VH-VL binders against q0aze0. Designs and how they scored, part 422

Target 1, 268 residues: q0aze0
Amino acid sequence: MKIILVNNRFKENTEKKAQEIAGQLSALNVEVIIDNGLDEPYAGTVDFIMVLGGDGTMLRAARRYGQRAIPVLGVNMGTVGFLSNIEINELAEYLPLILREEYSLEARMMLEVAVFQQQSLLTRVFCLNELLLRSNSPRMLSFALEISGQKLEPYRGDGLIVSTTTGSTAYSLSAGGPIADPQLDAFIVTPVASHIINKRPLVVSPEREISLHLLEEREAIIGIDGQIKMDFGAENRVLIKRAPHPLLMVNLKAKPFFTSIDRSLQRQ
Below, E stands for the ipSAE of ESMFold2; O stands for the ipSAE of OpenDDE; V2 stands for 0.75 times the mean of E and O plus 0.25 times the DockQ between their complexes.

## First folded at step 19 (VH-VL)

Design LL4 (framework fv_oberotatug; at its last look DockQ between E and O 0.86; V2 from the best seeds 0.78)
Fold by OpenDDE, look of step 20:
Order: sequence, then C-alpha cells, then structure tokens
Structure LL4 (fold): chain C 268 residues (1-268), chain A 125 residues (1-125), chain B 107 residues (1-107)
Amino acid sequence: as target 1 above (268 residues)
Amino acid sequence: EVQLVESGGGLVKPGGSLRLSCAASGFTFSSYGMHWVRQAPGKGLEWVGVIRSEAYGGTTDYAAPVQGRFTISRDDSKNTLYLQMNSLKTEDTAVYYCAKDRIYYSKAFYGMDVWGQGTLVTVSS
Amino acid sequence: DVQMTQSPSSLSASVGDRVTITCRASQGIKSWLAWYQQRPGKAPNLLIYAASHLQSGVPSRFSGSGSGTDFTLTISTLQPEDFATYYCQQDNYRPLTFGQGTKVEIK
C-alpha cells in the first residue's frame, strides 16, 4: 500500500504529525509520501490519501489529487470544519481498517473551472468548494450569467459564487446560499451583494454548464476555494462544469451532517 | 484591425442561386458566432441567420423567410463565412451584411460588434 | 417572434440637442437589447449592448436604459456625425429581431 500524507507546511504541528504518522506507517510496510504543498503533486500511483489538518488542507488535496479517483480521508487536527471524517486521536483506532481497505466512500461532486482569455485557455482547475467572481474595487460588477445557453438577467453586484453542494457550507453560506446535502450533486449559484435585494440563489442541475463574463471593462478577480486567485477582465470567460470525477471521501466514522451543522457553524 | 469583407453579391433571376462569402481578419474567427443580416433598399435591418462557433457545435438558426432556402456555413481554416442562397425571390433583394458576435465562446448572443460593408444581392427577372 | 417597435420613426434635431429614441418589445426581453447606428451608405455600428452598456470606442454622449419591454437610447448632445438611422435589436429570443429604425435628420 502507498499513502500520501497531505499536510500544511505552514502548520508546524501538522508537519510534525505527518512525520510521525509516516514513521508509523513505514513500520507497517506502507510506503508513504508526504505532501506539504511545497512541491508539485506526486505523480505516481497511490492507494490512499490522508489529509492532516482542516478544510483548507482538504481543498488543496482535492485540487491536487481529486481527479485521480483516490480515496481521501480527512483527519482533523483540532480545527472546525466539514471536510474531516475522524480526529487525529482516532487515527490509531481506524488505521487497521484503512490498511485493510474496509471503509465506505462518499462521492463528492467537484467543479471543473475553465478560465479563458481571448479564446485561449488560461487554466483548468478542479475544485471541491466553489468558484468566486468578485469585484477588485469598490465598484459593482456587471456580468452575464449563462446557464446551458440561457441568458439570465444581467447581474449587478459585488460578485457571484458557483459552488458545489460540498461548498454550500463554505463561502456560499456566508453569502446567503442554502445549506445543501453533500450527497446531492448540484451547482449552487449565490449572488454576492446583489443590487437587487433578496436576489435568490439558484440550485442548478450538475448536467448544465455555467458561463460567466463581464459586461464592462472592469477589474475583477476569480477565486477558487479561497486559495487560488487570478485577475479577471472583459477579455476573460469562465466555463463551469461538473468535474468528470468526484472526490472520493473516505467515510470511516458516521458523521451526521444535518445534526452537526449548528455545532460546526457556531464554532466558526 | 478587425474586419469583415462580404463578396459574391450580384444580379440573379428569381429561382436562382447565389453564394455569398465573408472573409474575416483581425480576430480568432473560429471562436465567434457569425451572423448574416440583410437590408432591403430603403428598409430596415433584418436578421437572416447565425452559425455558432464549432466549440458549441456550429449549429445554425435561420429567420422564417429564408428557412429551407438559405444555408449558413463556415470554414474556420479559411476564416470565411458563407451564405448559400437558393430559390431566390424578389423580396430577397437586399444588401447582405455579415456580422460577428460580440462575445466569444457563447451559446447566446450579446450583440454584433463588427460588420462588413455589405454586398448587394438583386433578384430580378 | 418578438416585435420591436421604435418611436419615433423619424425626428429632426439640431446639433447640440438632446435626442431620445424609444424601443418597445412585444414581450419581456430582460436587458438583452442592443442599439445600432447606421450612417447613410454605411454598415451598422454597435453602440449599446445589454440595454445600457456602451460599446468600446463609442462616445459617452450615447447611453442606453431600460429593461423588460421598454428601452431608451439617449444622445445627450447631438453631433454632426450622429445624423443617422438607429436600430434597436433584441437578442433574448430567436429569431433575433430589429426595430424598424429611427432616422435622426438635420432640422
């Protein structure tokens, strides 16, 4: 068995723990690769990904490895979030199950985000939570939202979020989006400070395509999972689709999503 | 410089056929939907049809008056738009303009920002 | 088909005048309306898209407003080169349809 341990290099405790766990796994004849985000994603084949940290680390892991259909386990290290399945102190208990591959998987839809500039593809990113379009100035944006070729009324506001159901408890929630069942595949389109009061978020079929572009030459930014940032202007286009592969999240411990929402949100 | 240049116009008898061309330059032709718009002498603008970018299937739509008689096509390798006009009628007499979609990589339309100079088609016995 | 009706069909104005042209759609087209200018013997030029957005290179004296069914093109201070025919066009529905045009003539 070969396992990638994903941690955050900026969190010393996670680095130390990763080394410790790596040693333990090695002692069990498990090949271990540590990914602290410093280097490029490991290109070789692996059987399992263990994410040590919080939601941010999981998002990074998802972007780096999610397209490879590898089981990903979130191991919480004292943070509050929605993407971890077990606590670090529980790892020893569940390690035998991991090694025996006795766990269930939960498929989480990811976004495929393509950003274009003058017809050229700038980047294609698979992400677990959301794509954010927002103004880079105090001025409102005017932008076009197109869903499967259907033009909605032009949006005016600070921005727009296109989120997965997994991402529904992330920035989309802060912007007034609905909390979605993570077992559901859907896009959530949430306005950010729309000039139209009570502009409602949209729940969109994962079979549809979403496109965004500015209607004026203004400075905007694209944000992906709150970690990737890029400039976005009138010459750019965004195309959002369901990623061809979901993130396969390992479910070792039952986590009652709906009954834990209040607890998780109150701690954030 | 972004430019469209129509050609192929002329005099044709009713029932005849004519093929118009529109040569595009100064932009990535293949990324844009392209339209034909016509204007009868002394009259207003009339949308004839559109062909979408191949990125969106290169599908075509036509106005009812030309449906079944006119065919829009494109050759992206030559940056050229075509309008094949069959079974021409006197009421098809017009200056025919080709026009580019304002926005690239879109299934929808957001205005036509570049127009050719037009080519005159006269259908007369 | 969506019918586009402009008003007036023609108007006479002088240089420096404020000119207003209206366009009405037979049904709601959201904000997906474009305005074009056509000078005599020339091809149309896009002025406004999405009802109120000024096309690049178009003078700021041109402005558009409206949503739904009623739209307005305004020339704040008419210039000599602005004597032309103006057309509204909806692109919310297929087929795309134009207004009948408004000719702005010299008084």
Scores: ipSAE 0.850, ipTM 0.919, lowest interface PAE 0.6, mean pLDDT 94
Fold by ESMFold2-Fast, scan of step 19:
Structure LL4 (fold): chain C 268 residues (1-268), chain A 125 residues (1-125), chain B 107 residues (1-107)
Amino acid sequence: as target 1 above (268 residues)
Amino acid sequence: EVQLVESGGGLVKPGGSLRLSCAASGFTFSSYGMHWVRQAPGKGLEWVGVIRSEAYGGTTDYAAPVQGRFTISRDDSKNTLYLQMNSLKTEDTAVYYCAKDRIYYSKAFYGMDVWGQGTLVTVSS
Amino acid sequence: DVQMTQSPSSLSASVGDRVTITCRASQGIKSWLAWYQQRPGKAPNLLIYAASHLQSGVPSRFSGSGSGTDFTLTISTLQPEDFATYYCQQDNYRPLTFGQGTKVEIK
């Protein structure tokens, strides 16, 4: 059995804890690879991915490994988020079930994002939450949104978010998008400060292709899961599809989504 | 240096066939949708049809007057667009332009920013 | 098919004049309208796309406006090289369709 431990070396003794867990797993005849984010993703075959940290660490793990159809377990190290399943102090209790493969899997859709410059592919990335297009200056953007070959009325405003259902509680929520059951597969398209008064969020089939390009020269950026940032100009085009594989999230403990939502939204 | 050059026009009898070519240079031809537009002598512009990029399967659409008679194809290895015209009618007499769509890798169309010089097709007895 | 109707079909103008050409679609096309200029014996040139966006390299005296069914092309200060035929063209629906053209002639 080979396991990848993904951790955030910059937070809360996660490196020390990763080494401790790696020692425990090695003692149980499990091969361990540690990914602290500094190196390229591990290229070999693995059986399981354990993410030590918060939602941000899970987003990085999903981007790096989510397309490999490998079980991914979120182990929270502090404040409970949406993407972790168990707490670090519960890991010893659940470790025998992990090793015996006694758990259920929940599939979470991901985005495939391809960014072009002129006609050349600049990058192709996968993400769990969202792609954000936003202005990088005080000037609003004018841009085209195309859904499966159908052009919507041009958008004018600060930007647009294309989100998975998992991402519905992240940036899309802050921009006025709906909360979506993450068991549903759908794109949520949420405008950011649109100057057109009746632009509303759209919920569209995950089988559709979404594409964006600027209609005029502006300084803009593309943001992916709040972790990748790249410049976007009028010569650029972005294509968004449902990723070929969902992220396979491990369920060892009941985590009621709607209870988590209620707790998170009970603030001023 | 982005350029389109048409060739193959000429005089054809009604019922005849003719193949037009459009040689592209200065841009990545395979990434763009390509259009044919015609203009009868002294008349306005009329869209003939389009072929999408290879990213969208090179699918084609035609205006009703030419549907079933004209075929648009492309050879991306030669940067060349073609219009095969069969069962020609006198109403097909026109200057034929090839034109590049503004946007690459799209199923939709966003204006035609580069045009060839045109090639004259005359259908008469 | 979407029918595009231009007004006027022709006009006479002098250098320095403000020229306005209108285009009406038979059904709503959002803002997906382009304007082209065709000088005698030449191929068309794209002036404006998405109703109001100026093509790179086109002089700022050209502007477009409108959405839905009613669109306008304006030349704020007509120059000698602007005597040409102008066409609107919708790209919201297939088949793509052009207006019949507006000829701008020297007085």
Scores: ipSAE 0.825, ipTM 0.925, lowest interface PAE 0.8, mean pLDDT 91
Fold by ESMFold2, look of step 20:
Structure LL4 (fold): chain C 268 residues (1-268), chain A 125 residues (1-125), chain B 107 residues (1-107)
Amino acid sequence: as target 1 above (268 residues)
Amino acid sequence: EVQLVESGGGLVKPGGSLRLSCAASGFTFSSYGMHWVRQAPGKGLEWVGVIRSEAYGGTTDYAAPVQGRFTISRDDSKNTLYLQMNSLKTEDTAVYYCAKDRIYYSKAFYGMDVWGQGTLVTVSS
Amino acid sequence: DVQMTQSPSSLSASVGDRVTITCRASQGIKSWLAWYQQRPGKAPNLLIYAASHLQSGVPSRFSGSGSGTDFTLTISTLQPEDFATYYCQQDNYRPLTFGQGTKVEIK
C-alpha cells in the first residue's frame, strides 16, 4: 500500500507530526511519500492521500492529485474547516479502517481552468473552490462573461468569482453568494462589487462552459483557490469547465454539513 | 500585418455555383471564428454566416436567405476560409467580404476587427 | 431577427462639426452593439464594440453610448477622413444584423 502524506512545511508542528505518522505507517509496511509542497507532485501510482492540515492544505492536494481518482482524507490539526473529516488525535482510532479500506467516498466537483495569453495556453489548473478575477488597481474592470455561447450584459466592478459548490463557503460567500450543498454539482458565479445594480449571483449547470475576458485594458489578477495568483490583461482569456474527475473525499466520521455550518462560518 | 484577401468572384448565371476563398495571414487563423458579410451594389452590409474555430467544433451559422444554399468551411493548415455558393440567385449579387472575430477561442461574437477588401459576385443571365 | 434602424440615413456636415448618429434595435440587445465605418470604395472597419469601447487605433473623437435598444455614435470634431458611411450592428443574437447605414457627406 502506498500513501501520499500531504502537509504544510511552514507549520513546524505539522512537519513534525507528518514524520511521526510516516514512521507509524512504515512500521505497518505502508510505503509513504511525503508531499510538503517543495517538489513537483509525485508522479507514481498511489492508493490513498492523507492531508494533514486545514482547508488550505486540502486545496493544494486537490490541485495536485484531484484528477487521479485517489481517495483523499482530510485530517484536521486545529482550525475547524469544511474539508477535514477527522481530527489528528483520532487518527490512531481510524487507521485500521483506512488500511482495510472500510470507508465511503464523497465526490466533490472541481473546476478545470485554462488561461490563455495571446492565443497560447499559458496554464491549465484544476481547483476545488474558485477562480477569482479581480482588479489590481483602483479602477473598475469592464469584462465579458459568456456562458455556453450566451453573452450576459457586460460586467463593471471589482471582479467576478466562479466557484464550485464546495467553494460556496469561501470567497464567494463573502462576496454575497449563496451557501450551496457540496453534494450538488454547479457553478456559482458571484460578482464582486458590481457597479451594475441588477447583477445577482448565478447558479449554473455544471455542463456549461464559462469564459471571461476584459473589454478594456486594465491591471487585473486571476486567483485560484486563494493560493495561485497571476496577472491578467486584455490579451488574456480564461475558459472554465467542470473538471473530468471529482475530488474523492474519504468519509470515516459523520460530519453533517448543515449541523456544523454555523460553527464553521463563525471562524472565517 | 493582419491581412485577409478574398478571391473567386465573377459572373455566374442564376442557378449556378461559385466558390470563394479568403486567404489569411499575420494572425493565428485557427484560433478565430471567421465571417462572410456581403454588400449588394449601393446597399448596406448583410451578414452571411460564420464558422467557429476548431476549439468549438467548427460549427456554422447562416443568415436565412442563404441557409441550405451556402456552405462555409475552413482549412486551418492552409489558413483559408471558403464560401461555397450553390443555387445562386440574382439577389445574391454583391461584394463578399471575409472578416475575423476580434476575440480568439470564442463561441460568441464580439465584433469583426479585420476585413478583406472584398470580391464581387455578379449573378445575372 | 433583430431589426436595426439608423437615423438619419444621410447627413451633410462640415469639418469641425459634432455629428450624432442613432441606432435603435427592435428588441433588447443589452450592450452588445458594434459600430463600423466604411469609406467610399473601401472595406468596413470596426470603430466601437460593446456599445462604448473603442477599437485599437480609433481616434478618441469617436465615442459610443447606449444599452438595451437605443444607441448613439458621436464624432466630437469631424475630420476630413471621417466622411464615410457608418453602420451599427448587433452581435447579441444570431443572425448578426446591421443597420441600413448613415452616410456622412461634406456640406
Scores: ipSAE 0.649, ipTM 0.862, lowest interface PAE 1.8, mean pLDDT 91
ESMFold2 (binder alone), look of step 20: mean pLDDT 92; pTM 0.951

Design LL5 (framework fv_oberotatug)
Fold by ESMFold2-Fast, scan of step 19:
Structure LL5 (fold): chain C 268 residues (1-268), chain A 125 residues (1-125), chain B 107 residues (1-107)
Amino acid sequence: as target 1 above (268 residues)
Amino acid sequence: EVQLVESGGGLVKPGGSLRLSCAASGFTFSSYGMHWVRQAPGKGLEWVGVIKSETYGGTTDYAAPVQGRFTISRDDSKNTLYLQMNSLKTEDTAVYYCAKDRIYYSKAFYGMDVWGQGTLVTVSS
Amino acid sequence: DVQMTQSPSSLSASVGDRVTITCRASQGIKSWLAWYQQRPGKAPNLLIYAASHLQSGVPSRFSGSGSGTDFTLTISTLQPEDFATYYCQQDNYRPLTFGQGTKVEIK
């Protein structure tokens, strides 16, 4: 068995814990590759991915490894989040189940995002939550949204979010989007501070292609999962599709999604 | 700079054929949808058809009056757009313009920002 | 097909005048309308796209407005080079269709 252990190098606790867990796994004849985000993703074959940290670490793991059809387990290190399944102090209890492959998998759709500049591909990335198009100044954006070749009425406002159902509880929620069951596959298209008062979020088939470009010269940015940011201008274009493979999330414990949402929406 | 230059126009008899060419320069030709638009003497503009970018397989669409008689094609290696006109009729007499769509890699269209000078096709006995 | 009707078909104006041309679509086209200028013997030139957006290099005296079925092109202060024929064109539905044109003539 070969396992990738993903952690956040900027948190000392996670780096030390990753080394401790790697030692424990090695003693059980498991080969461990540690990914602390500094180096390129591991290119070899692996059987399992264990993510030590919060939702941000899981989003990075999903971008790096999510398309490889490998089971990914989120292990929470103390921060409440939506993408972890067990707590770190429960790992020893569940480790035998992991090694015996006694768990279920939840498939979570991902986005494939291609960003172009003057017809040249600038980047192609996969993401679990969303793409955000946002104004980088007090000026409103004017932009075109195209869904499978159909042009919607131009959008005018601060931006737009194209989200997975998993991302429905992230930026899309903050912008007024619906809460979606992550077991559903759909794009959620949520406007950000639209100039048109009645502009509503759209829930769209994941089989469709979504395209965005600015209709007017403005300073804007594109954000991917809140972790990658790029300048976006009138010469840029972005194409969004469902990624070829879903992220396969490990379920060792029943985690009631709707109870988690209800708890998360309450003030501390 | 960004330019389109048509050629191949001339006098042809009804039932005849002509092939028009449009040479593109100054932009990444393969990335854009390309249109043919015609204008009969003293009349308005009439859309003839379009060929989509390489991203969408160079698929074509035509206005009803030319469907089945005209074929639009492109050679991205030569940066050239073509209009093959068969079974020509007197009502096909017009100046033919090629035009570039504003947006690259799109299934839709967003206005035609670059036009050639036009080439005259006269269909007469 | 979506029919595009321009009004007026022709008008006479003097340099300095405010000129307004209207375009009506036979069905809703959202804001997906372009305006072109064609000077005698020349190819068309794109002025406005997506109903109200000015093409790069086009003077600010040109403006567009409208959505759905009714659209307007305005030239705030007519210049000598603006005597030309103007066409609206919808790109929301295939086939793409043009209006019949509005000729702006010297008074």
Scores: ipSAE 0.796, ipTM 0.911, lowest interface PAE 0.9, mean pLDDT 91

Design LL6 (framework fv_oberotatug)
Fold by ESMFold2-Fast, scan of step 19:
Structure LL6 (fold): chain C 268 residues (1-268), chain A 125 residues (1-125), chain B 107 residues (1-107)
Amino acid sequence: as target 1 above (268 residues)
Amino acid sequence: EVQLVESGGGLVKPGGSLRLSCAASGFTFSSYGMHWVRQAPGKGLEWVGVIRSKADGGTTDYAAPVQGRFTISRDDSKNTLYLQMNSLKTEDTAVYYCAKDRIYYSKAFYGMDVWGQGTLVTVSS
Amino acid sequence: DVQMTQSPSSLSASVGDRVTITCRASQGIKSWLAWYQQRPGKAPNLLIYAASHLQSGVPSRFSGSGSGTDFTLTISTLQPEDFATYYCQQDNYRPLTFGQGTKVEIK
C-alpha cells in the first residue's frame, strides 16, 4: 500500500504530525510519500491520499490529485471546516479500517477550467470549490456568460463565481448563492455585486459547458479555489466543464452536512 | 494582418451549381466560427449561414431560403471556408461575403469583425 | 425568425451633425445586437457589438445603447467618411438577422 500524506509545512505543528503519522504507517508496512505543497505533485501510482489540515489543504490536494480517482481522506488538525471527515486524535482508531479498505466513498464533482489567451491554451486546472472572476479595480466589469451555446444578458458588476455544490459554502455563499447539498452535482453561478439589481444565482446541469469573456478591457483576475490567481483581460477566455473524474472522498464516520452548516452559521 | 478573400463567383443558369471559396490568413482559422452573408444588388445584408469550429462540434446553421440547397464546409488544413450552392434560383443573385466571428471557441456568436471583399454570383439565363 | 426594423430607412445630414438611428427587434434579444457600417462599394465593417461596446479601431464618435427590443446607434459629430449605410444585426437567435439598413446621405 502506498499513501500520500498532504500537509502544509507552514501551519503550526503540521509537519511534525505528518512525520509522526508517516512513522506509524511505515511500521504497518505502508509506503509513505509526504507532499507539503512546495514541490511538483508525486507522479507515481498510489493507493490512498491522506490530507492533514483544514479545507485549504484539501483544496490543494484536490487540485493536485483529484483527477486520479484515488480515495482522499480529510483529517482535521483543529480547524473548523466542511472537507475533513475525522479528527487527528481519531486517526489511530480508524487506521485499521483504512488499511482494510472498510470505508465508503463520496464522489464530489470538480471543475475543469481552461484559460485561453489569443486562442492558445494558457493553462488547464482542476478545482473543487469554484472559479471566481473579479474586477481588480474600482471599475465594474462588463462580461459575457455563455451556457452550452446560449448567451445570457451581459453581466455588469464586480464579477461572477462558478461553483460546484461543494463550493456552495465557500465564496458563492458570501456572494449570496444558495447552500447546496453536496450529494447533488450542479454548477452554481453567483453574481458578485451586480449592477443589475435582479441578477440571481443560477443552478445548472453539470453536463453544461460554461464560458466567460470580458466585453471591454478592464483590470480583472480569475481566482481558483482562493489559491490560484491570474490576470484576465478582454483577449482572454475561460471555459468551464465538469471535470472527467470526481474527487473520491473517504467517509469513515457520519458527518451530516446540515449539522455542519448549522455549526458554521453559529460562528461569528 | 487578418484578411479573408472570396473567390468562385460568376454567372450560372437557374438550377445550376457553384462553389465559393474563402481563403483566410493572419489568424488561427480553425478556432473561429465562420459566416456567409449575401447582399442582392441594391438591397440589404442577409445572413446565409455559419459553420462552427471543430472544437465546438463543427456544426452548421442556415437561413431558411437556402436550407437544403446550400452547404457550408471548412478545410482547416488549408485555412479555407466553402459554400456549395445547388439548385440556384434568380433570387440567389448577390454579392457573397465570408465573415469571421469575433470570439474563438464558442457555440454562440458575438459579431462579425472581419469580412472579405465579396464575390458576385449572378443567376440568370 | 427575429425581424429587425430600422428607422429611418434614410436620412440626410451635414458634416458635424449628431446622427441617431434606431433598431427594433420583433422579440427580446437581450443586449445581443451589433452595428455595421457599409461604405459604397465596400464590405461591411463592425462598429458596435453587444449593443454598446465599441469595436477596436472604431472612432469614439460612434456609440450604441439599448437592450431588449429597442436599440440606438449615435454618431456624435458626423465626418465625411461616415456617409454610408448602417445595419443592425441580432445574434441572440438563429438564424442571425439584419435590419433593412439606414442610408446616411450628404445633405
Scores: ipSAE 0.798, ipTM 0.910, lowest interface PAE 0.8, mean pLDDT 91

